# Designs tried in a protein design chat: VH-VL binders against DNA polymerase type-X family protein pol4 (pol4). Part 3

Target 1, 98 residues: DNA polymerase type-X family protein pol4 (pol4), of Schizosaccharomyces pombe (q09693r1to98)
Amino acid sequence: MKILASSTNYVLHNRLSNSQYEDARSKIVNFGGEFTNDAAKADYIFVNYSQINRVRRELRTIGTPLETCVSCKLIVKIDWLNEPKESLTPGNPYVIWH

## First folded at step 18 (VH-VL; from z6 with heavy chain G56A)

Design ab1
Fold by ESMFold2, fold request of step 21:
Structure ab1 (fold): chain C 98 residues (1-98), chain A 118 residues (1-118), chain B 113 residues (1-113)
Amino acid sequence: as target 1 above (98 residues)
Amino acid sequence: QVQLQQWGAGLLKPSETLSLTCAVYGGSFSNYYWSWIRQPPGKGLEWIGEIDHSGATNYNPSLKSRVTISVETSKNQFSLKLSSVTAADTAVYYCARLDYTWDYFDYWGRGTLVTVSS
Amino acid sequence: DIEMTQSPDSLAVSLGERATINCRSSQSVLYSSDNKNYLAWYQQNPGQPPKLLIYWASTRESGVPDRFSGSGSGTDFTLTISSLQAEDVAVYYCQQYYTTPLTFGQGTKVEIK
């Protein structure tokens, strides 16, 4: 089973070029994940931030404050998609919120 | 004590590119987000965008098509380019630091007046 | 975008008297998760860059005199100068940091009457 199998995934576009954004979406699909354009439905949210407060700000900006993302299990630094050595768990170094 | 020093050309013709640089002294560059903010004469403040030491940016949608903010981390500097200027871009331009955690501005440069001729 | 509107546009106050500046946001800047108002106030003296006065609607920045206070919640906020001093002649701005773009009020000019 692929490392993102049976997961629904969102990529926050802030601080990504269009090329970086599309690359991240392609990696999610390659790892067996489903992509969503609705952060509120995602199991995982991938971000180019190290501080959760800035992620919260941008989720408020797009109308899906983190508190409405009831399916979300983890918020993950986007670079995990380049180095998926370890499965996504709350203890994973790339996880900034769980 | 943190100080932001800024410089760049103050007089432009329409269609030219505005270019400003801000140098950071007396504090950490890599731990903070940095912004450009402008103030047209006699008017309020407009946030242009933010950048960190990695070079990743977040822009005001109203200016996104014309703005580039860049960083030179080895020099503790960041810069603003605004393309295709018009008289509406005449303003005092400030560089500023966002608080470590939150999105208000705790240190500001002295400002640079940029005038776009008609 | 969250629009910030200040009133009045200008205010003339006698030395030693109370100055009151209002700020209204087009959307609430109170975040339910932490119950904080994402609002700051700045002072811009003539010929100077803005200086941070207050954040979280009511918390004074270090070195800001006690005569400056902030109040309000949600969409309606007030900056009060309890006893106006000559050095308080400035334009005052509110700023929301709830969403991006970060936005400022149009400013309120405070002058000595």
Scores: ipSAE 0.802, ipTM 0.925, lowest interface PAE 0.7, mean pLDDT 93
Fold by ESMFold2, look of step 18:
Formats: sequence, structure tokens, C-alpha cells
Structure ab1 (fold): chain C 98 residues (1-98), chain A 118 residues (1-118), chain B 113 residues (1-113)
Amino acid sequence: as target 1 above (98 residues)
Amino acid sequence: QVQLQQWGAGLLKPSETLSLTCAVYGGSFSNYYWSWIRQPPGKGLEWIGEIDHSGATNYNPSLKSRVTISVETSKNQFSLKLSSVTAADTAVYYCARLDYTWDYFDYWGRGTLVTVSS
Amino acid sequence: DIEMTQSPDSLAVSLGERATINCRSSQSVLYSSDNKNYLAWYQQNPGQPPKLLIYWASTRESGVPDRFSGSGSGTDFTLTISSLQAEDVAVYYCQQYYTTPLTFGQGTKVEIK
């Protein structure tokens, strides 16, 4: 079906404007994904960072350190939502952690 | 080798907007995050926020509603605007570079004293 | 926010003697996943910007004299100046980078007795 079907998705708000954040949420829904406000429950975490250590810092900041995100399969650069030509796999260029 | 040179107006009245600029010399602009940090006279340091060459920002929540950090990548410059200033905003303002990977500051500008009068 | 508290607020030390500065964080800054303490120390000489001395609690930045050393883990950290020199008269700050906002201790002023 749709490229994000059967997935639960979180968007880290850091380094996004409110309009960029809402745009990302809309794209997730349009691609068949479910949105969550709880990073600990997400299959995919979308971020505007290129370095995992800064994502880990912000997850610690919001009280859901990566170690508590037991469902998480991939942490993905947010720009993947703009051009999702290929499904999300560990080898995808937009993936920064798996 | 890396040098940060900063400038801007040093005397403001309440409700005005603070505006400072930092220029980066002798290093990569695009590979690093850049920050503003302030220090009230004789007091400690407060992190204001960070920006990279793309213009994406992350702000201290205590200041987020009043702060704008921006970048002019073609000039290797980034800027701070702080709106609706009061006497509590009187401080020396520093621009600084975050380490390539981690969140400590390895290079600092010389500082700009901004005084908000009544 | 992680609050950083330094002690003492000021100290006077004879030239050539040891200076010891303490820093306590309100939460542990030791990250279990990499076993690193996210703690830095800065020196600010009069009229100068801060200068990085130590990161990872105990790693000296390049060009920092070996009389400066850092120790501690979790919530309790120490900066030691083994033999105080005239140029070491400054205010010293600890900084955590475990979470945002990045936060600093209130500073410790070191003077010659």
C-alpha cells in the first residue's frame, strides 16, 4: 500500500519552524503512517540533524532517551519526506541510525 | 587559526531590538554549528541558541519568544536579534563555535557589551 | 534544565600552590550508552572571553598547560590547578552538554593570596 503504511512516526521539532513541523506531520499521514507525540513508541523518528549525537541529546532533553525508544527501527533525516522514492531501509541515504 | 569578529550597537532603550553580527575567518563555516551566549556584567553565562549554514535554529526556551538567529552563508556571518529588550538584557554578548560533533565551545568572539538604559 | 553549581564562589591561593574548584550538576551528565561525562571547563581571564580548558570532564584541550586537570563523574566534578601561576587569575566555569539548554555554573573566581 502506501510507503509509510503500518508505521508509527515521530517528528523531532528542533530546527523546524512550526510550518515545517506541520508539513512533515501532514506528509506522514498522506503516506499512510500514524503519527505519535511519544518518541518512545515510534518506529521511525524524523529529525533535522545530520549527526546522531545531537539527536541523542535532544531525546535526552525531552525525557525519552534513545534507549527507551524500544520500537524505533530508524532515525531519518526529515528531507526524506519531501522525496520518498525508495522505502526506508538501513542503507537509505537519509537514515542516520539503525 | 579560526577567528570570530563581532559587532553591533551597544546602547539601547527599553523595547528596542538588540542586533549583533558575527563574521567567521580562518575556518569552515558550513561544517559547524554557531551560537550566541551572553554574560551579564559580573555574572555567569547563558546559552541563547544555535544555528548552522542552512539557517536552521535551536533556541534556549527561556528566550525563544524574543530571539531570532539568522545566517548569511555567502559572507560567513550569523546574527542575533533580541526583541523587546529590558535592563535584564544588559550583558556582554559572545558568538562562539560548537565543536564539530559535541556541544562545547572551542572558539569565541571578543564580546560586545550591550547596555539597556531606562 | 540541568543546574550547575560551583563551589566556592571565590578562592585565594598562594602563587605556586594548588587550587581546587568543584562543580555539581542537578542530574547525572554521564551517558550510559557511551560512558562519557558531558562536562567542560572554561577559563575567563579579566576582560577576555571564555577559553575552553577541559572537555569530557578530564580531557585537556590542545595548548592547555598540564597543570590543569579535571576529574569526577556523574554529578560531581573537580578542576585542579596544580601550581597556580599569575596568568591563572581568572573566573572558571563548568558547562554541561548532556541536554539543552546548555548550562554553565555560576563561576569561581581564583585570585592570588
Scores: ipSAE 0.804, ipTM 0.923, lowest interface PAE 0.7, mean pLDDT 93
Fold by ESMFold2 at other seeds, look of step 19:
Structure ab1 (fold): chain C 98 residues (1-98), chain A 118 residues (1-118), chain B 113 residues (1-113)
Amino acid sequence: as target 1 above (98 residues)
Amino acid sequence: QVQLQQWGAGLLKPSETLSLTCAVYGGSFSNYYWSWIRQPPGKGLEWIGEIDHSGATNYNPSLKSRVTISVETSKNQFSLKLSSVTAADTAVYYCARLDYTWDYFDYWGRGTLVTVSS
Amino acid sequence: DIEMTQSPDSLAVSLGERATINCRSSQSVLYSSDNKNYLAWYQQNPGQPPKLLIYWASTRESGVPDRFSGSGSGTDFTLTISSLQAEDVAVYYCQQYYTTPLTFGQGTKVEIK
């Protein structure tokens, strides 16, 4: 059973190069996750930010403020995809919002 | 007190690349986001983009194709390059610090007038 | 983009009198989740960079005199200088930080009548 099995995942493109973005998408698929282009439908949102307020700003910018994401469980620093040693839980060090 | 000192060439010809540097004194470099903002003569302010110590950037979409912001963390410096300049890029260019948490600017450099000949 | 429009473009006020500057955003900058208006005001004295005056629409930055006050919510905001002093001759800008790009009003020049 893969670590992102049965999850729908969004990657916020801000502060990522195109190659970093595509690498993140590939890792999500390799870990069993599904990708969405609609942040409001994601279970997990991966970001290159350490401060939730700036993530909230960018979600407002794309028209999907965090409050519209009824399915969202966690907002996660994207570096977790490089070293996914622990499952995604609210206590995970890479989680910045739950 | 935090001080931002900026420098770079002030006179350019069309098609050249604008290049400015900002050095940060008296405060933490790595804990903040840093921005470039410009002001055409007699006009308002335009946000160009932001960068942090890791080198990751977020740009104004209106300028994204021509702008590069970079960082030299060991020197507490960050830089702006704007390619393919025209007379419309004539402005005073400011470096500034975003508040620790929120997206307003608490410290500004003195500004550098960059003139692009017509 | 959220467009910020200030009025008037310029304002002449007698020393000691009240100056009022308006700022309107093309979209609401009130975030219902925290009930805050993501709006700041800056002062730019001649030949100097902008200086932060007010954030959250009405909170004065440290060291800003209490004759400066901000009010409004949503899309309509006001900066008030209750008793204009000589050092208050400047251009004033509003700025939204609700979305990116961060955007500023076109400025309001305040001068002594």
Scores: ipSAE 0.810, ipTM 0.925, lowest interface PAE 0.7, mean pLDDT 93
Fold by ESMFold2 at other seeds, last read:
Structure ab1 (fold): chain C 98 residues (1-98), chain A 118 residues (1-118), chain B 113 residues (1-113)
Amino acid sequence: as target 1 above (98 residues)
Amino acid sequence: QVQLQQWGAGLLKPSETLSLTCAVYGGSFSNYYWSWIRQPPGKGLEWIGEIDHSGATNYNPSLKSRVTISVETSKNQFSLKLSSVTAADTAVYYCARLDYTWDYFDYWGRGTLVTVSS
Amino acid sequence: DIEMTQSPDSLAVSLGERATINCRSSQSVLYSSDNKNYLAWYQQNPGQPPKLLIYWASTRESGVPDRFSGSGSGTDFTLTISSLQAEDVAVYYCQQYYTTPLTFGQGTKVEIK
């Protein structure tokens, strides 16, 4: 069972090159997750931000403010995908919102 | 007290690349986002983009095809390059710090006038 | 993009009198989640960079005199200088930080009549 099995995942493109974005998408799939292009449908949102307020700003910018992301369980720093060592729980050091 | 000092060439010909550098003194470089903002003569302010110590950037879509913001974290410096300049790029260019948490600007450089000749 | 429009473009006010500057956003900058207006005001004295005056529409930055006040909500905001002083001759800008790109009003020049 892969670490992202049964999850739907969104990657916020801000502060990522196109190559970094595609790399993150590939890692999500390799870890068993499904990718979505719609933040409002995601269980996990991966971001290149350490402060939730800037993530909220960008979600407002793309028209899917966090309050409309009703499925979202965690917002996670993108670096977790590089070599995940712990499962995604609210206590994980890479989680910035739950 | 935080101070931003900026420098770079003030006179350019059309098609050249604008290049400015901002050095940060008296405060944390790594805990903040840093921006470039420009002001054409007699006109308002335009946000160009932001960068942090990691080098990751977020640009104004209106300029992103021509703009590069870079960081030299070991020197507490960040820079602006704007390619293919025209007379419309004549402006005073400011570096500025975003507030620790929110997206207003609490410290500004003195500005650098960049004139693009006809 | 959220467009910010100020009025008037220029304002002449006698020393000691009230100056009123309006700022309008093309979309609401009030975030319902925290009930805050994501709006700031800046003062730019001649030959100087902008200086932060007010954030959250009405909160004065440290060191800003009490004669400066901000009000309004949603799309309509006001900066008031209750008793204009000589050092208040400047251009004033509003700025929204609700979405990116961060955007500024075109400025309002305040002069002594």
Scores: ipSAE 0.799, ipTM 0.922, lowest interface PAE 0.7, mean pLDDT 93
Fold by ESMFold2 at other seeds, last read:
Structure ab1 (fold): chain C 98 residues (1-98), chain A 118 residues (1-118), chain B 113 residues (1-113)
Amino acid sequence: as target 1 above (98 residues)
Amino acid sequence: QVQLQQWGAGLLKPSETLSLTCAVYGGSFSNYYWSWIRQPPGKGLEWIGEIDHSGATNYNPSLKSRVTISVETSKNQFSLKLSSVTAADTAVYYCARLDYTWDYFDYWGRGTLVTVSS
Amino acid sequence: DIEMTQSPDSLAVSLGERATINCRSSQSVLYSSDNKNYLAWYQQNPGQPPKLLIYWASTRESGVPDRFSGSGSGTDFTLTISSLQAEDVAVYYCQQYYTTPLTFGQGTKVEIK
């Protein structure tokens, strides 16, 4: 079973080059996930931040504050996509919010 | 005590590239985000963008097409380049450190006046 | 973008008297999740770098004299200097950090009358 099977995924573009962003999208698809352009609909939000408060800032900026992201289960550091050794759970070291 | 020292050319012609460098003394370079901020004469301050030691950047959309912020981590330095300058880019340019957690600035450089001739 | 507007642009106050600086944001900077106002105040004395005075609208940074206080919520904020000293001659800026781009007021110059 693919590690992102049955998930809808958003990638926050802040702090990513266009090539890094596209690479992340490709990895999500390869891991069985679907992509969304709307953070409010995502099960997982992938970010290049280690601190949740800066993610909250950017979600406010794009008009989808975290409190409106009712589907979101985890916010995950983007680097997990490079080394997905463990399934995404609240205890995963790449998870910064759950 | 953390100190930010900045330098670069203060007089440019239109179409040139603005280039400024900020060196960080004291404190941790790798644990913080670093910013450039400018103030045109008689106007408010404008945040240009932020960078950390990894080189990852987040830019003000108003300037994104012309701005590059870079780091030289081995020297504890970060830099600003702004391409295709015009007189509208005349300002005092500051480097600054973001708080460890929140997005206010706890240390600032002294500023560099950059004048773009007409 | 959240626009920050300060008033007045300049202010002359007698030594030892009260100075009041206003800051208004175009959108609320009060975050419902934590009930905090994402607003900071800075002081820049002549020839000096800016210095953080206040964050969260009303919390003084360490080492800032008690005569500096911040108040307000949502879209309307005030910096008060209760008894102006000679060293308080400066330009003062408000800054929101609720959204990016981070934005500042145009500054308020405080002088001794």
Scores: ipSAE 0.803, ipTM 0.919, lowest interface PAE 0.7, mean pLDDT 93

Design ab1
Fold by ESMFold2 at other seeds, look of step 18:
Structure ab1 (fold): chain C 98 residues (1-98), chain A 118 residues (1-118), chain B 113 residues (1-113)
Amino acid sequence: as target 1 above (98 residues)
Amino acid sequence: QVQLQQWGAGLLKPSETLSLTCAVYGGSFSNYYWSWIRQPPGKGLEWIGEIDHSGATNYNPSLKSRVTISVETSKNQFSLKLSSVTAADTAVYYCARLDYTWDYFDYWGRGTLVTVSS
Amino acid sequence: DIEMTQSPDSLAVSLGERATINCRSSQSVLYSSDNKNYLAWYQQNPGQPPKLLIYWASTRESGVPDRFSGSGSGTDFTLTISSLQAEDVAVYYCQQYYTTPLTFGQGTKVEIK
């Protein structure tokens, strides 16, 4: 079972070039994940931020404040996609919110 | 005490590229986000964008197509380039530090007046 | 974008008297999740860069005199200088940090009457 199997995933584009965004999308597919274009529907939100308050700011900016995401389990630093050795759990060092 | 010192050319012709640099003294460079903010004469302040030590940027959508903010972490410096300038880009340009956690600005450079001639 | 509008554009107040500056946002900057107003005030003395005075709408930055106070919530905010001093001659700006782009009011110039 692939590490992102059965997950719905959103990538926040802030602080990513278009090529970095597409690379993240490719890695998610390779790890068995599905995409959503709606952050409010995601199980996991991948971000290029280390601080949750700035992620919250950008989710407010796009009209999907974190509180509207009923399915969201984790917000994860995007660099996890480069080294997905630790499973995605609330204790994972790349997780900034759970 | 944290100090932001900024420099760059103050007089440009239309279509040229504005280029400014800000050096950070007396504080941590890697723990903070850094911003450029401009103020046209007699008008309010406009946030241009932010960068951190990794070089990742977030820009004001109104300027995104023309703006590049970059970082030289080994020198504790960050820079602004704004391409294809017009008279509307005449302003005082400030570098500033975002608070460690929140998105207000606790230290500012002295400002650089950039004038775009006709 | 959240537009920030200040009033008045210019204000003349006698020394020792109260100065009141208003700031309105086009959208609420009160975040229900933490019940905080994402609103800051800055002072810009002549020839100087802006200086942070107030954040969270009403919290004074360290070293800011007690005569400066902030109030309001949601979309309507006020900066008050209870007893104007000569060094308070400046332009004052509000700033929201609820969403990006970060946006500022157009400024209010405070002068001695």
Scores: ipSAE 0.810, ipTM 0.924, lowest interface PAE 0.7, mean pLDDT 93
Fold by ESMFold2, last read:
Structure ab1 (fold): chain C 98 residues (1-98), chain A 118 residues (1-118), chain B 113 residues (1-113)
Amino acid sequence: as target 1 above (98 residues)
Amino acid sequence: QVQLQQWGAGLLKPSETLSLTCAVYGGSFSNYYWSWIRQPPGKGLEWIGEIDHSGATNYNPSLKSRVTISVETSKNQFSLKLSSVTAADTAVYYCARLDYTWDYFDYWGRGTLVTVSS
Amino acid sequence: DIEMTQSPDSLAVSLGERATINCRSSQSVLYSSDNKNYLAWYQQNPGQPPKLLIYWASTRESGVPDRFSGSGSGTDFTLTISSLQAEDVAVYYCQQYYTTPLTFGQGTKVEIK
């Protein structure tokens, strides 16, 4: 019963080193989640931004504007992966969009 | 009230590393994204990249292999390094602040002309 | 990358007359989600850094005289100076902020005839 079980997860690479990116992917797998390279298919999108509008900018940049991300439930600050003590809900402090 | 003051060496030889520093006065450093932008003489403007107080960066892909933007948060400063310069890197270099929410620039430094000799 | 192209490269206008500067983007910068054009204009007086004039294609920045106006949508935008003043001699740049890299037009130089 892992905290990301049955979820498909995308990590936006902007503002992450390659090491930070790979660390995030490893944490997702360790928490039971599956990774996708397609933001449009993700249930959760993890980002190193605090402002949704800059996430929207980068999703436009990669050709998957947020409006096409029909599976997405939450956009989450990536630091949640460091301390996933609280479940991912719209009220979670790390959630910037729902 | 916000002021950006910039400095660094203005004359370089080919293959050297360009190094500029921007200090922020009269405003919050930690709440904003900061950019370097350059302007070759008589030409338009090119965005180089952005950084925030955490040191996280986002670079123009055209320059990514040669660019490092760094932050010294305790001094409210950020810097630009551009490696392996050529004459094509001759430009006025500006530091600038992104708007709190959106990606246009509301405050600019005065600029530093960097000339790469032939 | 979204390429920004301005026209003309240079424009000579008599004092008190109208100046019109065009900017075209290679892709639409109108975001359907909020129906806003992610387009800014800057003024660069000789020897000075750029100064923000307009954002959202048509919203004037604080302190910008109302003789400056922006219009257009999608891929085609204009900056209009309704009555040119001596202090308006400058190079003007458009900038898109729809995607990264953030990109600027090549500039339009406005001079007094």
Scores: ipSAE 0.787, ipTM 0.920, lowest interface PAE 0.8, mean pLDDT 93
Fold by ESMFold2, fold request of step 21:
Structure ab1 (fold): chain C 98 residues (1-98), chain A 118 residues (1-118), chain B 113 residues (1-113)
Amino acid sequence: as target 1 above (98 residues)
Amino acid sequence: QVQLQQWGAGLLKPSETLSLTCAVYGGSFSNYYWSWIRQPPGKGLEWIGEIDHSGATNYNPSLKSRVTISVETSKNQFSLKLSSVTAADTAVYYCARLDYTWDYFDYWGRGTLVTVSS
Amino acid sequence: DIEMTQSPDSLAVSLGERATINCRSSQSVLYSSDNKNYLAWYQQNPGQPPKLLIYWASTRESGVPDRFSGSGSGTDFTLTISSLQAEDVAVYYCQQYYTTPLTFGQGTKVEIK
């Protein structure tokens, strides 16, 4: 079973080039995850930020403040997709919110 | 004591590229976000965008098609390029530091007046 | 974008008197999750860059004299200078940091009458 099987995933485009964004989408699909364009539907939100407050700012900006992301389990630094050796759990070093 | 020193050409012709550099002294470069902000003569302030030491950027959508902000982390410097300038781009340009956690600005450069001739 | 509108555009105030500057945002900048107003005030003296005065609508930055105070919530905010001094001649800006782009008011020029 692939490491992102049964998950719905959103990638916040801020601080990513178009190439980096498309690469992240491809990795999610290759790892068995479903991609969504709607952060409010995602189980995981992948971000190029180390601080949750700036993620909250950008979620407010796009009209899906974190409070409306009712399915979200984790907000994860996007670098996890480069080498996903450990399962996504609240204790994972790449997780910035749970 | 953090100081931001900025420089670049102050007089441009239409269609040229604006290029400014900001050097950071007396503080951490890698722990903060850095911004460019401009002020047309006699008018208010406009946020251009932000960058961190990794080179990742966020731009004001109103300028995104013409703006590039870059870093040279080894020199504690970041830069602004604005392509295809017109007289509407005449402004004082400031570099500034975002607060460690929040999105207000605690240190500013002295500003550079850039004039675009008609 | 959240539009920030200040009033008045300029005012003249006698030394030692109160100056009052208003800022209105097109959308609330009060975040319900932390109950904070994402609003800052800056002072720009002639020929100088802006200087941070107040953040969270009412918290003074270190070194800012207590004659400067901020108040308000949601969409309506006020900067008050309780007893105007000569060095307070400046343009004052509000700024929201609730969403990007970060946006500023158009400024309010304060002069001595």
Scores: ipSAE 0.808, ipTM 0.926, lowest interface PAE 0.7, mean pLDDT 93
Fold by ESMFold2, last read:
Structure ab1 (fold): chain C 98 residues (1-98), chain A 118 residues (1-118), chain B 113 residues (1-113)
Amino acid sequence: as target 1 above (98 residues)
Amino acid sequence: QVQLQQWGAGLLKPSETLSLTCAVYGGSFSNYYWSWIRQPPGKGLEWIGEIDHSGATNYNPSLKSRVTISVETSKNQFSLKLSSVTAADTAVYYCARLDYTWDYFDYWGRGTLVTVSS
Amino acid sequence: DIEMTQSPDSLAVSLGERATINCRSSQSVLYSSDNKNYLAWYQQNPGQPPKLLIYWASTRESGVPDRFSGSGSGTDFTLTISSLQAEDVAVYYCQQYYTTPLTFGQGTKVEIK
């Protein structure tokens, strides 16, 4: 069972090059996750921000404020995808919101 | 205490690349986001984009195709390049610091007038 | 983009009198989650860079005199200078930080009458 099995995942493009964005999408699929282009439907939102307020700003910008993301369990720093040694739980160091 | 000092070319010809540098003194470079903001003569302010110490950027979509913001963390410096300039790019260019947490600007450089000849 | 529109473009006020500057956003900048207005005001004296005056629509930055106050909510905001001083001759800008791009009003020039 892969580490992102049964999850729906969104990658916030801000602060990522196109190649970094595509790399993150590929890693999500390789880890067993489904990708979505709609943040409001995601279980996990991967971001290149360390502060939740700036993620909230960008979610407002794309028309899916965090409060409308009813499926979202965790917002995670994208670097977790590079070395996913620990499962995604609220206590994970890469998690910035739960 | 925190000071932003900026420099770069003040006079350009059309099609050249604008290049400005901002150095940060008296404060943390790595804990903040840094921005470039421009002001055409007698007009309002336009946000160009933001960068942090990692080099990751977020640009104003209106300028994204022509803008590059870069960082030299070892020197506490960040820079602006704007390609293919025209007279419409004539402005005072400011570097500024975003607040630690929120997206308003608490420290500004003195500005650099960049004039693009006709 | 959230467009910010200020009125008036220019204002002449006698020393010691009240100056009132309005700012309107094309969309609400009040975030329901925290009930804060993502609105800042800046002062730009002649030949100087902008200086932060107010954030959260009504909170004065450190060192800003009490004569500066901000009010309003949602889409309509006001900067008030209760007793204009000579050093207050400047252009004033509002800025929203609710969404990106971060956007500014076109400015309001305040002069002594």
Scores: ipSAE 0.810, ipTM 0.928, lowest interface PAE 0.7, mean pLDDT 93
Fold by ESMFold2 at other seeds, fold request of step 21:
Parts: sequence; C-alpha cells; structure tokens
Structure ab1 (fold): chain C 98 residues (1-98), chain A 118 residues (1-118), chain B 113 residues (1-113)
Amino acid sequence: as target 1 above (98 residues)
Amino acid sequence: QVQLQQWGAGLLKPSETLSLTCAVYGGSFSNYYWSWIRQPPGKGLEWIGEIDHSGATNYNPSLKSRVTISVETSKNQFSLKLSSVTAADTAVYYCARLDYTWDYFDYWGRGTLVTVSS
Amino acid sequence: DIEMTQSPDSLAVSLGERATINCRSSQSVLYSSDNKNYLAWYQQNPGQPPKLLIYWASTRESGVPDRFSGSGSGTDFTLTISSLQAEDVAVYYCQQYYTTPLTFGQGTKVEIK
C-alpha cells in the first residue's frame, strides 16, 4: 500500500502559491491518498505554518475550527510531501499537532 | 529595544506602484511574522497582510490582487508593493510586528504618508 | 470577515472623569477551546503610531497605567479610562484576532471637554 493509502487529506491554502497548492494535491493522490475540500473530514491536514495557534486561526476563518475536525489525526507541515522518507506518526518531525 | 524603520516614496501619480521598505533592528527577524497596515487620513486601520522570513505571505482578500509583500532576510527587511494606485490608496502605511504567539501588534514603525494625486 | 464597530465615534470627557468606549464584533471572538476573547485595544496619540493597551479583552500590556481597563465577552467589549488625563487625548481602536483578515474598529476619538 502507498504511504497515504486509506487516508483523507486536506491542504490549507494559506501561505501557498496556486502552483504550490496544486502540486501538494497531486502528491497526495500520487501517494495513494484521497483529497478533500473539507478540513472537517480529513485524517491529515497539511499546512505551511510552524505554530499550531495560526493553524487554529485559519481553521476558524474557513468555518471548520479544529475542535470540529473529529477525524483529524495529525496536522503536518507541508514540506513532508516533498520527501516523505518517514511515515506519518505523532513523533514525525513534520507533525505540529496530534 | 526592537525598532522598525520604514522608507519609500511619499508622492505617487495614479496607476503607479507604491513601494515601501521596513528594516528591523534590535531583535530577531526570523522568529516573527511581519505586517503592513494602512490608515487613510481621518479613518481607521486596515490590515494588508503578513509575511515571515521564508517569504510566505497571507494577504487581506480585499487587496490580494494588487499587493505583494516580500522579504530580504539577509538584510532583516520586508517590503510592500501595491500596484495601480488611485486616490483611494492615500494613507499612512505602517510596518508592524505580530506578537511571537498571538495576532496583535507589539511594535510599529513611525508610518509613511503616501499621497496619490488626483 | 468579522466587522468591528465602535461607539461613539467621538466623545468629550472632563479631566478626571470616566471615559467609556464600546466595541462590538459581528461574530463572537470568544474561543470556547481556551475560553479567551481574541480582542485587543490600541491607543493612537496625535501624530503617533498605535500603541497596544489591552489584549485578551482585559489584560493590560506592560507599562500601561491602571486607569485603563478592558471588559466584556463574546461580541460586546468596553474600554474604560477611570480618570481621564491630558495625555489620554487620542483615538482608540479595538482589534479582533480570532480570524483573518485581522480587523479593527473605526476608532473612537477622546477629547477633553
């Protein structure tokens, strides 16, 4: 199974160019994951932030505060998609929330 | 201890591009988010956007089509460009630092009045 | 966008008297997860940039005189100056930081009567 198999994935668009956003979506699919436009349904949320408080701010902005994201297992720095050498676990250096 | 110094052209003609620079002294550049905020004469404050040392930006949707915020990390500087200006863009422009953790502003530049003739 | 509305637009208060400024947000800025109000107050003296006075609706920034106090929750907030001093002549702004864009009230000008 591919590294994102059986996962539903959301990419927070903030701080990404349109090309960076589309590239991230393509990588998710290539790694076997499903993409969603609804953060509340995602298992993984990929972000271009290092601080969880700013991710929480933007999730509030789009109407899906983190507390309503009941499926979410991890919030992950988007750079993980560029070189996914280590599987996504709470201990992964790219994980900022679990 | 932290000081923000800003500069740029103060008088523009319609359709020109506004260009301002802010230099950061006496503190960490890489640990903070930096913003531009403007204030039309006699009116309230409008947040333009934010940037960090990586160059990634988050803009006010109302201005996004015309605004570019950039960083030169080697000089501890960030800049604002606003294209296709009109008289409505006449304002005092401030650079400011977001608090390390939260989204209120703890240090401000002195402001630059930019006047667009019309 | 969360719109911030202040009242009044201006007020004149006798030296040593109480000044009261109200701020209302179009949506609650109280985050139930941490039970904090994401609201700040700024003072802008004539010819100066804004200066942070209050954050979390009621927490005074270091060096701010204790005659300044903030109160309220959810959508309704108040800045109180208990005994107005000459140096308090300024425009005062509320700001929400619950969502982006970060937004400010239109300002309240405080003058000595």
Scores: ipSAE 0.801, ipTM 0.924, lowest interface PAE 0.7, mean pLDDT 93

